# VHH binders against AFG2-interacting ribosome maturation factor (airim): the designs that were tried, part 28

Target 1, 202 residues: AFG2-interacting ribosome maturation factor (airim), of Danio rerio (Zebrafish) (Brachydanio rerio) (q8jhh5)
Amino acid sequence: MPGSALLSLQQELRRGFEALKAAKDTFDGGHAECQELVSSLGNLAPQLKALKQVQISETPLSGFPCLQQRLHYKLSLAVDALLAKLAEKMAALQKVWDAFAQQVFTVVQLYEKNTDALDISVCVSRSAVCPSVSDMLEWLQDADRYYRLQLMQSRLLLQTLTPTDLTSMETAPNRWRSVRSARQEERIADALCQVSIFLETE
Short names: E, the ipSAE of ESMFold2; O, the ipSAE of OpenDDE; V2, 0.75 times the mean of E and O plus 0.25 times the DockQ between their complexes.

## First folded at step 23 (VHH; framework vhh_nb_b201)

Design x05 (from w05 with W33S W53S Y58S; at its last look DockQ between E and O 0.02; V2 from the best seeds 0.00; counts 0 for: pae E 23.4 > 2, placed apart)
Fold by ESMFold2, look of step 23:
Structure x05 (fold): chain B 202 residues (1-202), chain A 126 residues (1-126)
Amino acid sequence: as target 1 above (202 residues)
Amino acid sequence: QVQLQESGGGLVQAGGSLRLSCAASGFTFKHYSMGWYRQAPGKEREFVAVISSSGSTSYADSVKGRFTISRDNAKNTVYLQMNSLKPEDTAVYYCAAASLPEDYEELYDSGSYDYWGQGTQVTVSS
């Protein structure tokens, strides 16, 4: 039964790392798409700011050209459309993380239920073909924590983006670029590289 | 338009203290995490300390207990109080700003910072 527990755990680890590959691909693409959207917000915010300053410095209505009112309305609609698209992208990323997090939860639960049956020396053993069970569990849990934090940070950033706070929209492109950690992305890529043979063999 | 201007560097004897200041302009300071990095001649730029937009701090192991980072959002200024200075602290110290208010691992990566100052020399003599 201890050997059966290890084989079952290895199967769940494979499912976990395949889910990690899918999550990484989706997060890479989703972050890039959101970067384009927040860059568009950054381009619109100075224009709205300039139009508001002209409107504030002139007398009401008699000083407003019809064109300036239409431009302000059009730019406000563009901001709202971009924010709606960002919300849609965040919902899609949440779904992918939910699926990955469930796989990590399953692997951890299987490990915890079989702690007494699994030999610790076997769990920390490494080979040229198979990283240790301990390393693989750590990598999945670290990736799960990273994506959870990335989603939380992305939501916090997006909460600052409203049509009434143009300064936050001006800084959003730089802030969005910083949501991702180069170090953590490299760790995930390295883990996927190290498990590539494990995923292909049995 | 964005400017980070360091000051307070100089020559000090081992065991002494210095306080570095970094005045920021051209961005909304309160939304930025602020960091200090240093680079000795012939070495890579290394992380020293960071303070998030919310005031949470983190330090490199080599400076923990000796250096204190702080910020004054009303003056758009970040500080680094350096106590018990050692000759190995000799370096050019750089102020940096990152647009996300984070107090975790990626702020140790210099590539995460959007703006950098020109640096101030700190020299600690034995």
Scores: ipSAE 0.000, ipTM 0.083, lowest interface PAE 23.4, mean pLDDT 80
Fold by OpenDDE, look of step 23:
Structure x05 (fold): chain B 202 residues (1-202), chain A 126 residues (1-126)
Amino acid sequence: as target 1 above (202 residues)
Amino acid sequence: QVQLQESGGGLVQAGGSLRLSCAASGFTFKHYSMGWYRQAPGKEREFVAVISSSGSTSYADSVKGRFTISRDNAKNTVYLQMNSLKPEDTAVYYCAAASLPEDYEELYDSGSYDYWGQGTQVTVSS
């Protein structure tokens, strides 16, 4: 019984880390794509500022009726379009991570259900080829927490972006870049490295 | 498509009780923290209560001891039992979902929530 429980748990852990790999890659790629979109927003901010500072009616372009309004409208639409795209991408990333979170939840539940069958000594036991169950659970949960936070912070940043707050838009690219923690991501990468042999063994 | 639908609002006398429900769809409900917010006329939206994905609860000071938040994951529904209602509880009540882990302080910030309902009106008469 205990052996069976352990094997089942290890199997789910494997699934968890495979899901982590996939989710991580998707997140990294998606976040980078969002960086480009946010950068585009950042570039629109100076344009909008410039437009606000210029009275077209006092320029050689005064012969163009409603040019300032039209330009403003066009830029505003561009901002909205980018924001919409960003929202879409974030939603997609959220779905990916939700799936991973579900797997983590499954693993944790399985562990909890088998706590009576699993000796603590077994759960903390590790070898050169297999991390301990305890460590692996921790790694998965830590990863889940980190990326949930990242998604939230990213979304919060995007919520601050409006056509009326040009300063926020202008600074958004740098803020977006700063959301991620290289340290935390490195820890996750290390965890994945540590389980690499475990994942290869069935 | 993600949807949060509030229900259970209405008119109630001071001292009365209401039970709000929020039915969720389109996302993995069990992994989300669910919150209730309210907005009174002319006021900012304010935090009311939150229940984490693990079932941990927190309340605004103004509603502590009177309101109880709960969830049914099988039904993808979060509830807000409101007892001893006061006129100052009059507001539109919004259900919200956040993908944040338990004990994040950000759960008290409306900006941290990913999805929002349309709201249900609660009116408490004196």
Scores: ipSAE 0.007, ipTM 0.266, lowest interface PAE 10.8, mean pLDDT 88
ESMFold2 (binder alone), look of step 23: mean pLDDT 86; pTM 0.873

